# Designs tried in a protein design chat: VH-VL binders against Protein archease. Part 3

Target 1, 141 residues: Protein archease, of Thermoplasma acidophilum (q9hkc1)
Amino acid sequence: MDSDDNRTLSYEVVDHESDIGVIVYGKTYEELFSNAVYAMADLIVDVSRLKENRKMHEVITGKTPEDIMVNLLSRVLFYLDTYYILYYRITSKYSDGELDAYFYGSEIPEGIEYRNVIKAVTYSDLAVKPEEGYAKIIFDL

## First folded at step 8 (VH-VL; framework fv_relatlimab)

Design s3 (from a5 with heavy chain G31S, light chain D50Y)
Fold by ESMFold2-Fast, scan of step 8:
Structure s3 (fold): chain C 141 residues (1-141), chain A 122 residues (1-122), chain B 107 residues (1-107)
Amino acid sequence: as target 1 above (141 residues)
Amino acid sequence: QVQLQQWGAGLLKPSETLSLTCAVYGGSFRSYYWNWIRQPPGKGLEWIGEISHSDSTYSNPSLKSRVTLSLDTSKNQFSLKLRSVTAADTAVYYCAREDLTIRGVYTPFDYWGQGTLVTVSS
Amino acid sequence: EIVLTQSPATLSLSPGERATLSCRASQSIYSYLAWYQQKPGQAPRLLIYYASNRATGIPARFSGSGSGTDFTLTISSLEPEDFAVYYCQQEDNWPYTFGQGTNLEIK
């Protein structure tokens, strides 16, 4: 059996012919980064069909929160493309241009349907604004 | 040299709460998972649960409703509380470190505490 | 939960002999299996992780092999200090589980 414990994560989809984007909500940098990882993963496959069985740790660095967001989500895409592991949940601590991130996910099951093929994370209209309660991210398809 | 040292009350009555603490020397909590594992006398090992520096946890479903894991970075310690103990909870309890690698490959339980015998009797 | 079955329960050998210990998983765990040694009154000691990688400080006589459901720990030439209980452990799925142990004893 699966748990409904990721239900507190929320996002809205902005769909274009060559682009897809999300708006995620949160009051802290950690919440926005966590919700963005989940939203991107859920755009790729139906995350509710996955059971966590992989974990890892990485420090994500950047000069701005926007840089950290691009680097974080790009790292998730790298693990999927290279190792066929989709990390769809993180817990983290943000400070001094670093995100100390603990990733949870699973190997992609045989026969799972891909919802979208995301090629890259973009800087187009990118916003990471915990003081305004949201982040907005646009992806290249 | 990394060293784990643990302590806690060893004799409990049924229904009480087991409380154990593990102190980490020669290292930090960052980059690792911190685990509790138990072993009833003369029996095998049972994994209890894990906690990360970011406070993410997993616990054995057989014990999850009774297990609380916590981490105190100011004291360099992590702790286990197990509520509503019974005689079946009599065991040596160990704390242990788990190292991480990219791609979900782990070096599990590379350093262990010395163990604490917990006896539950009426 | 994934069940690990170790065999034999007890293995009686002499120093200098080769030991082979088996661990079988109830479902495929890829290579997410570790081996531990435990001596009386002591905490377990990590020997092998990810099926075949030797942990730091572990002598070359210890080796691990296998993938999927069938795994083996080999000690190429037993030393007196190698007589102990050995446990396998999987990390493919939560909860992490251990085998029941193999007691390696002197003949």
Scores: ipSAE 0.696, ipTM 0.862, lowest interface PAE 1.4, mean pLDDT 89

Design s30 (from a5 with heavy chain Y58E, light chain S31K)
Fold by ESMFold2-Fast, scan of step 8:
Structure s30 (fold): chain C 141 residues (1-141), chain A 122 residues (1-122), chain B 107 residues (1-107)
Amino acid sequence: as target 1 above (141 residues)
Amino acid sequence: QVQLQQWGAGLLKPSETLSLTCAVYGGSFRGYYWNWIRQPPGKGLEWIGEISHSDSTESNPSLKSRVTLSLDTSKNQFSLKLRSVTAADTAVYYCAREDLTIRGVYTPFDYWGQGTLVTVSS
Amino acid sequence: EIVLTQSPATLSLSPGERATLSCRASQSIYKYLAWYQQKPGQAPRLLIYDASNRATGIPARFSGSGSGTDFTLTISSLEPEDFAVYYCQQEDNWPYTFGQGTNLEIK
């Protein structure tokens, strides 16, 4: 079947008081970043109902992989809140402090049901560990 | 200034694979999408597909099963392979750069290669 | 796929006249439309992007307008070098598509 099922299967939802989190799986930084973007987007709306028709490029910088994760996901939230475009797929190259990211997504259709309103990405219990095959991210609702 | 130069086989027989290469001078692959567009003699333009520096591709659904796009950063070039050609694939083929803005506002094909005439005949 | 229909197919005018070229999309594409000029034996040249923004080096006599489904390219006073084929192109959705072209020819 297709890659949409694989992306859904690449994360678990973690319950938290007043918060929601995800554990995403992958063996590289690029895979963990990509799966985190998809997981957050899928928590916001049912991504399978979207048609991919928007793209952009941005270099995400940070001192640590954790900083890059927060900055990356925060950029996705910024574009959703500012332009009503949800980017839910990326391809990227990670090299020492920089993530060269190409984003794909769509404008949010009128009448789509929101699953969650995510206000911010947190540093709470944040982990980005490709050598252990996972990343863990907690969001403020 | 950015310049695109292209080359490849110009005469093919039906069933063969078309192979074209585009070299990028005066710029890098980062921040852009790199495209192939064709134009049959006396007709309009048809988009073939795109590739990014991160190896992400999209292709025209009518051609997707036959199209392979690749990018070689060490040679500063990107390539198109189109398999199982027929006379309908006879066209001038262009490579082109697509400029993107950070907020999803696009500037489309701003630099083009010189074009390569590909003729498919037996 | 999104179909772009250009009209007229051929526009015959004299230097100094105003040219108005139309492009209509089969569905809304917002502002994600570009215009190109192509002369025989040459690659297309970008004129306008995002419906109304002139590309670098393009003379002020070229302007674009429109949103949604109806778009216009205007050349305010034709110069001899402006007689060429003009194509519109959408970037709202894959596959990217072009109109069939308007041939602007000398009367």
Scores: ipSAE 0.538, ipTM 0.822, lowest interface PAE 1.9, mean pLDDT 89

Design s4 (from a5 with heavy chain G31S, light chain N93D)
Fold by ESMFold2-Fast, scan of step 8:
Parts: structure tokens; sequence; C-alpha cells
Structure s4 (fold): chain C 141 residues (1-141), chain A 122 residues (1-122), chain B 107 residues (1-107)
């Protein structure tokens, strides 16, 4: 395992009526996308209980950074729902409407408690603003 | 077709740094992991480490403190540096590509460089 | 780390015979197992991935089987060019590891 990068949690949960939202912080598109993946995963289960032993790659496309955010997080939900693998860390390169994303995660252990059941990523109040140091994402429960 | 070509210094003394470079032709770094693997004379294969296009790395824990992997996307090259070599580091070193298939099933090392013999001797 | 043990260390056969090579993992690796062929002076060549899928350009006489801890590479009828060293390799966890090899030699 590569454990040289000791990071602290980089997100804040926001009050949003009957839904749940997060604000993540970062100065680049890549950092905001990475922190959003981690925040969503950590809302689903306690990621500290997981060991990285799965990896994959996808190119995520979209017309806007907001579209790429929705598509990226939706792919994470797809792999969880279809293959029972939660990818909770990414590294990526963002260029020309494409996110070249490398995913790291693990299979969900039997008996792990789900913190939240996230049905979908929404466009409600969605913002991806590296120049202002943040992204805001709201999820349907 | 994709082709990997590698080069670097073949003769080293103990304590020196091994430096090898691998160039990728006929393809891009995107969508793949790029690996180094070695083979001591008369022995089997040992995985050294991997690097992605996004500069994410994993290295073999037995070598981790001595391994540096890097990528130069402008030249389509990736490189290995192994510090503080000893006679035990004498081996043929290979670069190799790794892909992922349709279900997140790993396709292992599907293209390899030609190999570079590195000899560490006094 | 996951240890792969190949058997036999050396297999002596004649062209036209069937070869069966084994690889055993120290823990379950599902189907995350590949097989390679290596000839003297050459880089390894991918034969089989995900336990049973033939790589592009690999002849139909090569097949892989198994799951969990026990895996087999079969060559249904040996050709002269098949005499080489064969390695298995796991992709279930880091670090990736290889078996010690089986030397398939001509009798």
Amino acid sequence: as target 1 above (141 residues)
Amino acid sequence: QVQLQQWGAGLLKPSETLSLTCAVYGGSFRSYYWNWIRQPPGKGLEWIGEISHSDSTYSNPSLKSRVTLSLDTSKNQFSLKLRSVTAADTAVYYCAREDLTIRGVYTPFDYWGQGTLVTVSS
Amino acid sequence: EIVLTQSPATLSLSPGERATLSCRASQSIYSYLAWYQQKPGQAPRLLIYDASNRATGIPARFSGSGSGTDFTLTISSLEPEDFAVYYCQQEDDWPYTFGQGTNLEIK
C-alpha cells in the first residue's frame, strides 16, 4: 500500500432540508473531484474500515466541470451498486472537458453498516469553483 | 502497435543510483498503469512498482524507500530510480503496460520493453 | 504478501503431448491470476489473464482454469516453440507477485 500521503478529512456536511450535501475544498479541479469522491464515500460507510486493494480507470467526460462532477460521482455509485466495490480515492488529470481518473477502493465488507443510502447526485446548487477554493454537491437520499 | 523501448546505465557500483527510462510509442499514457519489473539472473520475476498518468504510485514494500517513479507526458516516457544499489539489485529490468478490462478486471502486463541488464559490482 | 507456488519446477515432455502446469496461491485471489511465457533472452509474453481469458494472438491450444487458490495452465498439444519458462502472477493485492516459474523442457 502507498500510505506516504497522510491526509485529514476535507469536507463539511451542509443542512439541505430532506437531502444531504457536502462542501469540499481544494484549489484545483483535480483536488475538488478527489475530495468530492472521498466525501460521498465517507457519507455512505466509514471509509476508515476499508483497505485499498482494488483499482480501476475511467475517462469521465462532460460539457462543464459540474457535469463531470455529476458523472464522476454517479460512476462511483454505479460500481458500488453493481460490483459491491466502493472507490473512495481518486487521482486524476483534468484537461479539455475530460477527467482521466484513476480510482482506488475496496470491496464492501460483509456486515458493514451503511451511514446513508445515496440514490443520486443532483444538480441542485451544484458548484465546482477551484478559483474560489470549493465545490458544493447535494445528494438525494 | 504499442511499443515500449527502454534504456539506462547498465554498470553500477554499490551505493550508486540506478536510472532507467521507458518510452511509449504508438499509444498514450492515458487509461493505463506503467510498471517496472525485474529478474535477477537465473531467478523469477519481481514487481517493483506502478505509476499512472495522474502520477499516482504504488511500490513494492521491500523496495519502497529506495524507489522513485516518474512520468514525462510531453515525451511519452516514464522512469525508475533505485537508490543505494547493492549486488542484490543485479537483474534484467523491464518496463511494462497494465490495462483494465470491461468489468474492472485487470489485464496484466500486455506489452513489455526489451529489458535492460543492470550489473552492480565493485 | 500473497505467495504463488508453481509445480512442477521442471516438466519434461515431447512435442504433441499435453502439458498441465499448476499455480497455488497462499490465500484466495478469486480469478485475478495471469500466465506468462518467457523464452531465453526475451521479455515475458502474456498468455492468459483473469484465470481463463486468452490474450490477443495466443493460440487456442493454451487454456487456463481455476479460481480461489488453485489454478492450472494447459497446453493441449505441445509445439516445439512452446518449450519455455512459464510464470503465474496475481493481481488481487499489492504488491503484485509472481510464482517461481515452471521450466517446460523438451524430452
Scores: ipSAE 0.630, ipTM 0.846, lowest interface PAE 1.6, mean pLDDT 89

Design s5 (from a5 with heavy chain R30K, light chain Y30W)
Fold by ESMFold2-Fast, scan of step 8:
Structure s5 (fold): chain C 141 residues (1-141), chain A 122 residues (1-122), chain B 107 residues (1-107)
Amino acid sequence: as target 1 above (141 residues)
Amino acid sequence: QVQLQQWGAGLLKPSETLSLTCAVYGGSFKGYYWNWIRQPPGKGLEWIGEISHSDSTYSNPSLKSRVTLSLDTSKNQFSLKLRSVTAADTAVYYCAREDLTIRGVYTPFDYWGQGTLVTVSS
Amino acid sequence: EIVLTQSPATLSLSPGERATLSCRASQSIWSYLAWYQQKPGQAPRLLIYDASNRATGIPARFSGSGSGTDFTLTISSLEPEDFAVYYCQQEDNWPYTFGQGTNLEIK
């Protein structure tokens, strides 16, 4: 209802020399996917400096929740690299094999500092476990 | 082809709540945004707000404190409530669909309801 | 909010003539601009989206151009059914806003 408000999302950074990872928290698949998108985006730039002015819709598919996570985050990287739009918030509905996702973000302002250049989402130690309240994702830098 | 059909109360007194419903035929809520736009007599168009299948909403800040948007997938309908109406809310109200592309290109308001004239007077 | 200013307020032309309608944004909106046609007693009809893309079923005589702050809708050869009010609309930022309209009337 208040979709122009910025949410405070919880995530923890696991820092590596060649890799960076996050642990995000949530009780549902939708919460974990949403929090992972925000965490990755916040690793790329300071999201607090952005104002939402872009939106889109996509259905993300995969055989497992882990596949859907990789595909979802990879789509975010694709839009950033191809169109210079960073989507940092989603609302979604999850049913087995599909995530119906509505994305919100902004075009990257000229002169904004990149915190990290994320090359890819990895399957290394990947976990999506709403029953345990967390997801863990590792990125290639 | 998609068709939007709307209905609701046409005559209101100041301070009452405007309530309008839009039914979607021939299509799904999934993949789209569902909007309300209004037009006072003899004036231009004003965007009221949007709602998605995932219940995400945006409303015009000039109206936000008075606007409630809802979506009912079981009835294939979405609705607008506007509280505390005044004569300034007299307008034709339209519901409309907005289509998005994966490229970030928007196809805004490609299908519209027929419009509902709402008159606020004592 | 982004303000869209349309000019002229009224354009008087004859069938067969070329119509050029302008829309100016108060700040850059890239190409996130649409054009609508509205006839008396009817809902608006989408003509052009993303500044230059023609919507499904819209005749080829309608074209859009522009980027940033200055946009144009062109009707290459007016038909009798084209006399209507035309609105531009931006989707660069919330709230979405419309211009005040250009009334295209028979001379």
Scores: ipSAE 0.721, ipTM 0.866, lowest interface PAE 1.2, mean pLDDT 90

Design s6 (from a5 with heavy chain R30K, light chain E91R)
Fold by ESMFold2-Fast, scan of step 8:
Structure s6 (fold): chain C 141 residues (1-141), chain A 122 residues (1-122), chain B 107 residues (1-107)
Amino acid sequence: as target 1 above (141 residues)
Amino acid sequence: QVQLQQWGAGLLKPSETLSLTCAVYGGSFKGYYWNWIRQPPGKGLEWIGEISHSDSTYSNPSLKSRVTLSLDTSKNQFSLKLRSVTAADTAVYYCAREDLTIRGVYTPFDYWGQGTLVTVSS
Amino acid sequence: EIVLTQSPATLSLSPGERATLSCRASQSIYSYLAWYQQKPGQAPRLLIYDASNRATGIPARFSGSGSGTDFTLTISSLEPEDFAVYYCQQRDNWPYTFGQGTNLEIK
């Protein structure tokens, strides 16, 4: 948490006319969920300008890994929209239908510039495939 | 009912490694942060660091290079190792549970171990 | 790091009196402040969290208030068992820090 290093970029942006997407990389469910949270946050603001000063715990549930991804990212958007706290890093343990997630982030500083306003996480072309090393998520702008 | 019990070496010589263990009874690691705090004789409290069930750690920058935190879910224990001790590390060491959610809905350091006096002397 | 300053360092009172203990932060910590009681030879005991919420089992005579940089712990009518050292603690930012303590002693 003292490192501001972004040595290996773990996501790619997929541009669309009316939406925006990311492809994130990882070999485990935990890595894919973590990298998706970071990618979405980095689409919202320049995360490198933030310093972690908030943490929390929540269990994210869902019937499929895809459901868990939508629910996880939707919780991040909820905290930003409701409390003005952006969680941009998680560590987690994945097991049958639940993600035990520990969130780290910060209050949004006054005067920070928003890159994008993400309205929702979609199920469009959603994939969470650790055995193929990737996840793909499309956001509604 | 949650109970924390701790143990480890009480007497150390300068340059040795301090090793303490805290066992959690009546609860699990999931959902909490697990902390170490110390108190030098006659002084106040100093936070050492935290570890989560997902192995995320944060340590006090003043101690960071010497601190290792670990967690053993099979034994329901978490541990502190502090390298290269000096007389300044003489203190009562406590383990403690932290339960928090968004906006401080829950409590920090709601359960504490009994404390272990560590004395560093030649 | 965030510095917490407690005052007074020592408070001498009699049973039945009101105690007011102060904790001041070097920068705003919103309401992310806790109060602990410590008796000799014992681990600290959580009294108040999030500035004003009583922990489970804590008597109603203990109350906390404040936000931002100035916080107060009040004991409305002291009982003999309340004479102890009291610490405030912030969890707004890492590293977590404690005040230096207020020793509440019998007059």
Scores: ipSAE 0.634, ipTM 0.844, lowest interface PAE 1.5, mean pLDDT 89

Design s7 (from a5 with heavy chain G27E, light chain N53Y)
Fold by ESMFold2-Fast, scan of step 8:
Structure s7 (fold): chain C 141 residues (1-141), chain A 122 residues (1-122), chain B 107 residues (1-107)
Amino acid sequence: as target 1 above (141 residues)
Amino acid sequence: QVQLQQWGAGLLKPSETLSLTCAVYGESFRGYYWNWIRQPPGKGLEWIGEISHSDSTYSNPSLKSRVTLSLDTSKNQFSLKLRSVTAADTAVYYCAREDLTIRGVYTPFDYWGQGTLVTVSS
Amino acid sequence: EIVLTQSPATLSLSPGERATLSCRASQSIYSYLAWYQQKPGQAPRLLIYDASYRATGIPARFSGSGSGTDFTLTISSLEPEDFAVYYCQQEDNWPYTFGQGTNLEIK
């Protein structure tokens, strides 16, 4: 991690009209949240071209795992839109409605092409199901 | 009223493993990064590495993968192991806390342990 | 790695005078620079972070300025307890690096 993020692809893309979605895989809440952050970031730019040099910590809260997923991904979009930092990897601990998350990412380099402009995370068909091994998230373009 | 207290062996022979522990009082590990920094006698400071409550780590590449960082939440302490020591590893070793805010603004190394002198000699 | 160069290596001043300490980075680090004070036999103490913000409990006579590659720590009127070694440190990239230090000594 001191150099590059070489994460193996753990998601599938679902593309439809003005929407784009992902299915991410994992056996724990922490894996699903982590893989969703990476998948969304990789939809925005080619993450393989980035080198981590930014980090932060935040506790993400919500009434349900679905709320936490929306809040987590919305925070990533907020940092990108406001500060031009894309956090594309997290490590975390999930307990009692709180995700204790450590974020890693980088400033967006000049000249990197945006693959998609994601406007918002939606609740449409949202699922966070570690017992089924997946989460499904739909984004507004 | 955060306090870091550290301990470990002070005299080592070349090829041995350095082992240091830092106990954290008045704060949990959650929300912070936990660092080791060293200072050879009469020299400046060198960053060794960091660990988070979620067990993510970064370490200084110059230490050639000799560094192992670990964190024990049950004892509220974190530790450094540095393998295959040589005389060049003689230094005062410090543990330190790092606090972050949004925007990538850092409050780096805001609390430090008292330091542990490690001497490597044959 | 990013190299930080501090100048002067030694600064000799009297209480009541103004001290200006410089730190230069080998490449732009934006504002991701901190300043520390170290007294003999003690751990370093954080003074300034993000180039210009004072850490909790640090007297107003300490101020930081600069961005990019050129940074300055200023002590507006030296007190006897201010004579110490000062280090700058960057957090723009891993590995984090420190300058070699400026020794602020009493005349």
Scores: ipSAE 0.731, ipTM 0.869, lowest interface PAE 1.1, mean pLDDT 90

Design s8 (from a5 with heavy chain G27E, light chain N93Y)
Fold by ESMFold2-Fast, scan of step 8:
Structure s8 (fold): chain C 141 residues (1-141), chain A 122 residues (1-122), chain B 107 residues (1-107)
Amino acid sequence: as target 1 above (141 residues)
Amino acid sequence: QVQLQQWGAGLLKPSETLSLTCAVYGESFRGYYWNWIRQPPGKGLEWIGEISHSDSTYSNPSLKSRVTLSLDTSKNQFSLKLRSVTAADTAVYYCAREDLTIRGVYTPFDYWGQGTLVTVSS
Amino acid sequence: EIVLTQSPATLSLSPGERATLSCRASQSIYSYLAWYQQKPGQAPRLLIYDASNRATGIPARFSGSGSGTDFTLTISSLEPEDFAVYYCQQEDYWPYTFGQGTNLEIK
């Protein structure tokens, strides 16, 4: 397991009344997807309080990078809501139409404070632009 | 049919680097973790480390960060380098596949290479 | 690291008898335990994964049970080819660890 929990944040938070959003930075699709997973997880709980002890693999498909982003983050929310495991790090390989993703995370410890309850990933103002060095994602609270 | 075939130097001197390669037939790297496991003579099994198709790695801390894992997707091979070997590194080395499903359900080490005896002596 | 302790170290039985092998973990590993069989000069062979699921091609006489810290491998009626060393292994947390093995030998 990766033991370094003191990473520099590679995202900005955009806070709206009933919504919360992030801008994540990266030069590749893989980096943007990875940073989006971390940013969303960090909005849910303090990820620095977690230790990776769960892993899994899934291929995320979509017609556009934006579809893949929504599907990827929605799968992370699904595992949290259904299995009580928060995956907060991925490594992946992107090919047009699919993301071959390896997920790392942990069960949510007893007594950890939830920062936000994220209900859904939205398509509102969604952008995945590695050539511009960023992705922007808005979540429903 | 999935098969793992391994090779590498079998006789080393102390301080040298052990290098082993495992070729994977009948399956791609995608969806699996690829592992190295060793067994010193007359002893049990020790996990060395894992690598994924996305180049994520974990290795056993007991090996004092001497481990480097890599994979070559063009040749469908993955490799172990273990630096600064001593007599304690004498063992049969195995490569092995670990299967994953969604949610972290595992089929661990379902296919193994044939093993390579590595002897560290003068 | 998670330590797995197997017992007995050696089990001497005859063909046709029932074998029961134990593996105990130093902390809860849920069901993330596998069992392997190893014969001299061969790589280990996966028998059971996720504590109780039989791997493909493994005869029905092999079964696994347990959760948390206490796990058992049972061979309901020993065949001559079953005499081998058996290892348990956990995948709850890195580094993955194996028990020290149980040698199942002919009486």
Scores: ipSAE 0.662, ipTM 0.856, lowest interface PAE 1.5, mean pLDDT 89

Design s9 (from a5 with heavy chain S28T, light chain S31K)
Fold by ESMFold2-Fast, scan of step 8:
Structure s9 (fold): chain C 141 residues (1-141), chain A 122 residues (1-122), chain B 107 residues (1-107)
Amino acid sequence: as target 1 above (141 residues)
Amino acid sequence: QVQLQQWGAGLLKPSETLSLTCAVYGGTFRGYYWNWIRQPPGKGLEWIGEISHSDSTYSNPSLKSRVTLSLDTSKNQFSLKLRSVTAADTAVYYCAREDLTIRGVYTPFDYWGQGTLVTVSS
Amino acid sequence: EIVLTQSPATLSLSPGERATLSCRASQSIYKYLAWYQQKPGQAPRLLIYDASNRATGIPARFSGSGSGTDFTLTISSLEPEDFAVYYCQQEDNWPYTFGQGTNLEIK
């Protein structure tokens, strides 16, 4: 697959003082959540250097789509920090209050170069708007 | 309590499409992966592929171009289609459930269907 | 793909004896190995997962050990119902693969 073409369709990077953000595109909640997971992972390492060899399932809950976005991306950071597994692709089913998500990723190879160290997902200017075709997420570095 | 029951046409001619269905009783699709595995007569087991409730699939690269996996939550069934069969596809086909638990606990293929013998002959 | 090699191909023993079955992986799979029992005309039955964890309902005489590339299934004292074919299976990488099987037969 053409990784440059995927990136231009999937997300844009927004630089900020002391933080970094992404704008991801999609027509559905599921697409926006999937593209946000990929975008955050790709900000952390070059995902093209990884090959999927880990999978898992989790139901992500939240009061709003924005809460679900924060909780979803925070779970990805948790698995990276705790188990050294980076999940960079999901497939999911969205309903109000929950995201039934299947995660795919890989163990982080020793010696891989980190592009960014993301400490947290923030609520700053957070938007999840499939009706407008985008989501915007800002990360704390 | 969880039971997998499978069915499908067992006699095929070369070039036809194999179609098998597996029904899940006493359980839910969410949280699990649903697999197809085959066993040629007198031989070992070969993994065909998996599907999740969110329609994510992985297939054995040796079969990928011929495999279609689908899942129907309304009927509580998942299905395998294998195109362009040859005599090499003669095998007993099994459906099976797979679980994955965090902290490195992985429970593969804990429940299996009864198996369906598929014979490909002219 | 990861290749699993089981040895011996056939193991002939009597009830009451200890059985030791080996499975070797072509590369490290850590602990991501399962063992199955299959009797003629039946689907495989999960015995052991994550190298050493007994599946629900599996008798204590079955135990698994190993990590990396070398794994063992042990049956401490064979019962008549234990004579069957045993398969190992890796969960580390797609495609998932099985060993060729060990036939445990009565002497």
Scores: ipSAE 0.702, ipTM 0.866, lowest interface PAE 1.3, mean pLDDT 89

Design t1 (from a5 with heavy chain V105L)
Fold by ESMFold2-Fast, scan of step 8:
Structure t1 (fold): chain C 141 residues (1-141), chain A 122 residues (1-122), chain B 107 residues (1-107)
Amino acid sequence: as target 1 above (141 residues)
Amino acid sequence: QVQLQQWGAGLLKPSETLSLTCAVYGGSFRGYYWNWIRQPPGKGLEWIGEISHSDSTYSNPSLKSRVTLSLDTSKNQFSLKLRSVTAADTAVYYCAREDLTIRGLYTPFDYWGQGTLVTVSS
Amino acid sequence: EIVLTQSPATLSLSPGERATLSCRASQSIYSYLAWYQQKPGQAPRLLIYDASNRATGIPARFSGSGSGTDFTLTISSLEPEDFAVYYCQQEDNWPYTFGQGTNLEIK
């Protein structure tokens, strides 16, 4: 696929003493979820060093878009911690409390430098607001 | 039980566009990847590309982006278009499903269409 | 592109014998390898996935083994219906690729 020079401009980093957060932009739920996955992955390693060779499907459920965001990003962390696969791109369809998500990523190369070790996705100051064009997520380091 | 049925052009001239359709019976598109694979007469198998329900695609770089994949949920069908065909594109074309395992691992091609012979000649 | 090389190209055996078919990958593909059987005029049939897992409905005489670059399909005691072409296939990386096939024929 294409390299995209402006991909690194799709999110902003918010730094705390013990936390790190991102603000991602998009006009739809699907765009915000996709950009949040990419932003979290890019905080973990330099995604530009990875080539997609892994895929999977999962339906992410939740009572609110905020719950779906936490559950989605938590699934990404689960696959990284359990299988050493980082999914950093999704395509999805959002409807009625569920996100039908197709994930793309890669196995983590041996010897790659980790930028951050993210322990968990938090509900702290969490916002998923496509009508305002953004989502904000804070991670526990 | 899932069945794949396919159809399309049987005889093409060089430079034309190949168009094939695969219908899915007894199942939905969600949770799967939908593939096209071809086999020239007397030769081995070549993967063409995949599409998901969310419209994500990958295709074989060797086809030089002549490939367009599409999916129509209202008709329960997915389709292949291959532009600028030559005699080298003569093959039996198969559609096939790829599913996730119960452990989040994928299975390769578990259900196949019956195949469509496409002949490209003057 | 990952190249899969199957050997032998042709294997001539009799019913009741053991068949051993090899597939070698140009780079490590972990266990992301499947085996298919194809009979004349038919679509391929999935036998084994993830190197060693037998697909639903596949007889116990079929088994797969290996990881990394070296893989084997074994048929413990050949039945007449087993004489066919066998293909290995990798799903470690795009584009997905197949081996050239092993023709299992009656001696």
Scores: ipSAE 0.618, ipTM 0.850, lowest interface PAE 1.7, mean pLDDT 89

